# Designs tried in a protein design chat: VH-VL binders against q5gan3. Part 12

Target 1, 136 residues: q5gan3
Amino acid sequence: MDIKMQIGSRNFYTLSIDYPRVNYPKGFRGYCNGLMSYMRGKMQNSDCPKIHYVIHAPWKAIQKFCKYSDSFCENYNEYCTLTQDSLPITVCSLSHQQPPTSCYYNSTLTNQKLYLLCSRKYEADPIGIAGLYSGI
Key: E = the ipSAE of ESMFold2; O = the ipSAE of OpenDDE; V2 = 0.75 times the mean of E and O plus 0.25 times the DockQ between their complexes.

## First folded at step 5 (VH-VL; framework fv_romlusevimab)

Design f5 (at its last look DockQ between E and O 0.46; V2 from the best seeds 0.00; counts 0 for: pae E 2.3 > 2)
Fold by OpenDDE, look of step 5:
Structure f5 (fold): chain C 136 residues (1-136), chain A 124 residues (1-124), chain B 108 residues (1-108)
Amino acid sequence: as target 1 above (136 residues)
Amino acid sequence: QVQLVQSGSELKKPGASVKVSCKASGYTFTSYAMNWVRQAPGQGLEWMGWINTNTGKPTYAQGFTGRFVFSLDTSVSTASLQISSLKAEDTAVYYCARSDYLTYWDYYYGMDVWGQGTTVTVSS
Amino acid sequence: SYVLTQPPSVSVAPGKTARITCGGNNIGSDYVHWYQQKPGQAPVLVIYRDSNRPSGIPERFSGSNSGNTATLTISGVEAGDEADYYCQVWDSSSNHYVFGGGTKLTVL
């Protein structure tokens, strides 16, 4: 595995994998608000992404989906695959009302199949999420 | 400096073919998708599609299949648009424009670099 | 297909503020880009991802996007701002870039 592939995999693990799902203390302003503040810090970016997905499954359970990528997502210029199983995920969606110095998000917990971006065609690691499976 | 330079104006008859070139410089050619945009006289911008500069796979917008072909010559960082069986309604300015590939973690931008445009006139 | 709706024209006096709207179904959930095109020239990106300015674009240019409407705002309009302005979005449903119909800004 080359350095670029390793970096992509590490970033994906850090930013999009939370297993088991963290529980915040009483009074905390929400899962996604906490998660996205962490992510923004890691990304060293002050902008507020409109959407973010967090997978709540063991890394190995997710990694197995990238053993073989049956497709290439041209838009992302990466190999991609549809997960055979639904995964528990939290969808963080940016609220229309934003405070001046932070990002406010709505949190939705659901189970869905994902379009994963894989680092290569065979025996690869997940490096991103292209989207959720909606039956199309 | 980053720039896209297109080939010169073309005057063609109906039924002929034309090939417009777009040469990139100042950046890594294969790191950005290349888009083609059409603008008929007095009309708005119309996205024709784009080509993955790494794989060479083109994606055509609806209405731009068949007679329109996107191609690459990566050795000279050049994208090309070929239009066959030209019609009068193909008369327009054609632009190439680069855009980021979509990413999950990184921010992508719009079409931040444009060619100067190539006027194609189809007249009998 | 995804449709972006712009007013065909907007007129403004010098020094005043121009607002150009771009309507789309739930456009607030998408990133909107804006392009300026002066007569006989290629388009120039003036706003990307709703509200960001590329280098070289004056602070007079700003953008917002919420609900069903994105807006390009040009404060202190100058004669040189007279141009056509186009909004744009990536439609993930169709995997297409979509342009608005364009708005001609006239400086009176």
Scores: ipSAE 0.695, ipTM 0.891, lowest interface PAE 0.7, mean pLDDT 92
Fold by ESMFold2, look of step 5:
Structure f5 (fold): chain C 136 residues (1-136), chain A 124 residues (1-124), chain B 108 residues (1-108)
Amino acid sequence: as target 1 above (136 residues)
Amino acid sequence: QVQLVQSGSELKKPGASVKVSCKASGYTFTSYAMNWVRQAPGQGLEWMGWINTNTGKPTYAQGFTGRFVFSLDTSVSTASLQISSLKAEDTAVYYCARSDYLTYWDYYYGMDVWGQGTTVTVSS
Amino acid sequence: SYVLTQPPSVSVAPGKTARITCGGNNIGSDYVHWYQQKPGQAPVLVIYRDSNRPSGIPERFSGSNSGNTATLTISGVEAGDEADYYCQVWDSSSNHYVFGGGTKLTVL
């Protein structure tokens, strides 16, 4: 079996927080493609993750949401919380129009509330995103 | 070595109860969820649900919410499945299998270690 | 509610390539796991998250997943590969694991 690698607060900060949002020059393949290539290399796996979220807000503001986490997400075995406010988020989605092995990502900027995973081990630091909240 | 060892096969009458045990060794028991999987004779695999080994909270698949009870004894790294009011259709092999909890980055690792299975036969 | 469809059987000559499919609506958006089960034995994980091999699984086992179809590929098939093969996903809408119906691989 592979050694399971836990997503820590430092990995989440490095890979999921980009504030202010970096503006790439013309001709670059898109915001998400560079990031996802780095993530695949860092995580030592060959598959292309189906989706990834990047939050464009100050880290300290994001940390505060986990201070008041109000539920336990059994499937993740971690505390979780819904953000009080909608946040600017880039959604990196694996492209439907390209071969899956190309690992080509579309980027979509949106503003939504999201479910944060909050570490028990690191005193409520954010360690991941369980999804976006639609309210429906 | 990481291992799940299940209790022995059972022959039961309808209406009886059975308890299948699954003892884990070689790893930190509370670091993985414990799943129960049923396989009726000549049939495929059917997920019955899982139990969070840290909280003891079970999740049952649809169709397994009544007579099936998952439990733990973490002091001896053991998960158990109890089936009450046994019916002939409960005749099957029952497997325990561990799985990782879901994670943000490395989701859905599957069930990497399985018990040997426990055959429960219900006949009158 | 989410159903994974596998062919009931596949026959392949020794040394050739076996391909076992797992169909599901938009299954390419899910992570697919594959299990091998020999008669009288517990299942063994052979592929996880579409295309990753656990330690100890030969490189001739590979997987892919796109659109509505995931595929387990076994190159250089050996008699010892004769088994039932199951695909599996986690269905987040139901919070259930779902298994496919299984495929019997025969090596002739």
Scores: ipSAE 0.369, ipTM 0.793, lowest interface PAE 2.3, mean pLDDT 85
ESMFold2 (binder alone), look of step 5: mean pLDDT 91; pTM 0.939

## First folded at step 10 (VH-VL; framework fv_romlusevimab)

Design j5 (at its last look DockQ between E and O 0.05; V2 from the best seeds 0.00; counts 0 for: pae E 17.3 > 2, placed apart)
Fold by ESMFold2, look of step 10:
Formats: sequence, C-alpha cells, structure tokens
Structure j5 (fold): chain C 136 residues (1-136), chain A 123 residues (1-123), chain B 108 residues (1-108)
Amino acid sequence: as target 1 above (136 residues)
Amino acid sequence: QVQLVQSGSELKKPGASVKVSCKASGYTFTDYAMNWVRQAPGQGLEWMGWINTNTGKPTYAQGFTGRFVFSLDTSVSTASLQISSLKAEDTAVYYCARSSYLSYWGYYGMDVWGQGTTVTVSS
Amino acid sequence: SYVLTQPPSVSVAPGKTARITCGGNNIGSDYVHWYQQKPGQAPVLVIYRDSNRPSGIPERFSGSNSGNTATLTISGVEAGDEADYYCQVWDSSSDHYVFGGGTKLTVL
C-alpha cells in the first residue's frame, strides 16, 4: 500500500502537511527524496510508495474541507470531499528510470484540487488523500 | 547482487604512487556516492572523503587534501583512489563504500563495502 | 573537529547483554550508524539511523540515541559477536563523516 493510504489524522498531518514548505540544503536530490526518506524512517518501514502528496497549507484550512463532506468513497470505506479551492502541493512520484527499491523520487510543485478522505467518525478530520482532481 | 570489488593489494617503495580501483555492480552507479575509508595497521577507521558520482566532485576530509585524489570512470562503474609520493605512514587497508546522497545529512549509513586493498610502503 | 568517544573494550559473558556506548555533545540530534568489523574483514553495517537493522542482521542487535549518548545493544551475546564496533555520524559543522575510535567486544 501507498503511504498516502495510511489512515489516521495524526499520521496524515505528520506525513502530508508541510506548511510553510521546508527548504532543503544544497546537496539534496530534490524536495521529495529528503522528505520521503524521513517519512520512511519516521514510520519505521522500508516501502517505497509509488506516489505521495504534500499539501502546503495551514492545517486549520485543510480541516474545514472535511467538515461538510458530502460523499462516501466505497473504495476507501471513508467519506471524501473535493477541496473547494486549489492548494499548493508537491507531488512525489517514484522514478520509472530506477529500480522500485531505489526509492528515487521526482518532485513536482503544482496547484490543484484534491480528493480528501474524511473520517467516518469523530470530527470528520482529514485522514488521507484519495487523489488529485483532473479538470475538464 | 550489489557488490564493490577492489583491485589487488600493492607493495610500493616510498615516493612511488598507487591507484586503487573499486568497481561497482548490481546497481546504478550514479545513484550512490562513493566513500573512501582508511585503516592503518592496528588502528580504527578513518573517513578519507567521498566523490559525487553524478558530478565527479570530490570532498576530502582534513588530512587528505594533498596527495590523495578521487576519480571516476562512470562508463565502467569504477571509482579510483590515487595516492602520490607514498610514505611509510600510508601503509593501510583502503576501503570503498557506497552511501545514499541523503547521507550528506547522515541519514543513511554506508551499506555496501569493498573487500579492502592493502597498500604496503616499505623500503 | 567533532569527536566520538567509545570505550576501548567491553567484556561480556556468553548469553548476556553487551552495551557499547558512543559519546558526543548533543549526539541525539544526529543519526548514528554502527559497524561491526571482524579480523581481516571489511566493516558491516549493523544499525543505521540510530535503531534500524539492515536486512540479515539478527534481532538481538538494537540501538538507541538520545542526549549525549548513543548505545549499541547486543542481547544473547555469542562468541561470533567478538569484533570491533564503530559508531559513525555526519558532522554538519565540518560536512564530514566521523567514526568513533572503536570498541573491541570480547566474549568470555
């Protein structure tokens, strides 16, 4: 399973929110390689997720999207909502040029709406990201 | 199988030079930095520095900024250590060891080591 | 330059627990790696990033790092664990790796 599918508001906040966006020192191989290595160490696993999203917005603003979630996403067995606004995010994608176990990531900074997973239980807190909105 | 294979041991006279090679296999050579580590007889490990396998830029530890030169031949996945003007004190085992580029911050260790090359400098 | 301090030797009876320390000012803010070196062999990474075991390292090897001390712990010590053990950090002030002086573990 992709690391974005770890459900829980504490894990989601720790792994998917970076506000203001951290600047890494010279010598890193990009934002995502540093961040994904930290996350694997923090979660004490060696899986290389194929994709991971990081939101660069205040937690309070992200929480508001889930308060009025209007859909149930059967594939995740959780409520979900499309964010009303585009958010600044970094997309960390596992490189196709390297063996999957190398954990080398490409970093893409973009502004997009997200499908958030919102807890079925208390407070409807954000607990994950189901994907990005592909516009028409 | 990921491995680092070093060139054979060398016996040299003072004032000569030596080149120790380290050939990588089983992984993408340019995905990892290459470190050099020295161990004199009966002594501990000394980090000599490393070389960026993408740019070819070496970084030398203090005490290794003169007669020691790191180089690469990426076409054959090989890192090399050249020691000029050999002295008796250069007698040691020399290791190559790979590390992730995130090791600039000490995030990973040196996970694969060469077998070591003994350089003996005697009259 | 930043110095890592290890005891020169540690002796432990078979089946008991060995603890090898690595001292450094505020070392708990750094990630510590540990290497095992048996006579005539290259070092082998046994713990990385304070407490993680590479594939193939037995569960009886563990590590911790807080404050001014990192510790390598080997439970159920066996004769085959006799080796020199080195700690290592990245010293951000010099942009250099630093090894500790090494600790000889004797099983008797």
Scores: ipSAE 0.000, ipTM 0.514, lowest interface PAE 17.3, mean pLDDT 82
Fold by OpenDDE, look of step 10:
Structure j5 (fold): chain C 136 residues (1-136), chain A 123 residues (1-123), chain B 108 residues (1-108)
Amino acid sequence: as target 1 above (136 residues)
Amino acid sequence: QVQLVQSGSELKKPGASVKVSCKASGYTFTDYAMNWVRQAPGQGLEWMGWINTNTGKPTYAQGFTGRFVFSLDTSVSTASLQISSLKAEDTAVYYCARSSYLSYWGYYGMDVWGQGTTVTVSS
Amino acid sequence: SYVLTQPPSVSVAPGKTARITCGGNNIGSDYVHWYQQKPGQAPVLVIYRDSNRPSGIPERFSGSNSGNTATLTISGVEAGDEADYYCQVWDSSSDHYVFGGGTKLTVL
């Protein structure tokens, strides 16, 4: 795996993996609001993503799903895999009401299978999340 | 087939406005950001910015603020570029092009392009 | 600002190998994408992320990127390869796509 994909995987870890799930102090704007503020700062981007997923599991428990990717996600032009197990995740959904200066999110904690983007077909690292498994 | 189809050529006078449309088909419109690229006659490609097709939030490159407006009509999978107060130097071919949201990390370029819309500004 | 430098033109005989360079400060640390633009046509992505070919792009097209130079290599050049080629980088520090100045490839 090339160093750039390793960096991509590290970025994914930084933005989408939180284990154990952090607890913010009383009075904080909320898990997703805090996380997305951090994310936007990290990306130096003012856009508000519609949805962001955070996985609350050890990295190694997530990484194993990318050891073999027999699917290709055309929308992302990347190999992808459906996790065999449900993982605890926080879904950050953009609120309909947005102030001009920040992004407000609704937080939902749930257990779901998800589609991981993998850096290559075999022995890969996760580099992103394509979406949640809806069962349909 | 995945494609972007842009509106036809435009001939405008200085000070007028133009709106170029870009209709997407063959894929989920909101799965990709829509970029706008300008190419003046005999010149290279210039990125104008992009619009988030999920939120509708536009991001404009330096030099493309003020007179340039990105918009969406998601009901018809269409992105639009409006240029107001047209100048002669706005004469160019304007392209729409999709890119993955994972481009935040430089993963992808622009894999699908419209055919381009020629905008000519002359008195 | 991030600047990508390309030679304005490259000439190559049919069947030979063309190499188009894209220079940038530590560009090897960035993913470089390449576009082909034939006269009167829209650009076409021919290489993404340094060395990957989109579906439909011939194996004759390859890319590399290290140090301060990215290179698009076209082996067995054909007359149909005559076009302008642009390199591109996503500059995360400015949140901008940046294009090179373009290189006109002439097939002799």
Scores: ipSAE 0.076, ipTM 0.762, lowest interface PAE 4.0, mean pLDDT 90
ESMFold2 (binder alone), look of step 10: mean pLDDT 92; pTM 0.947

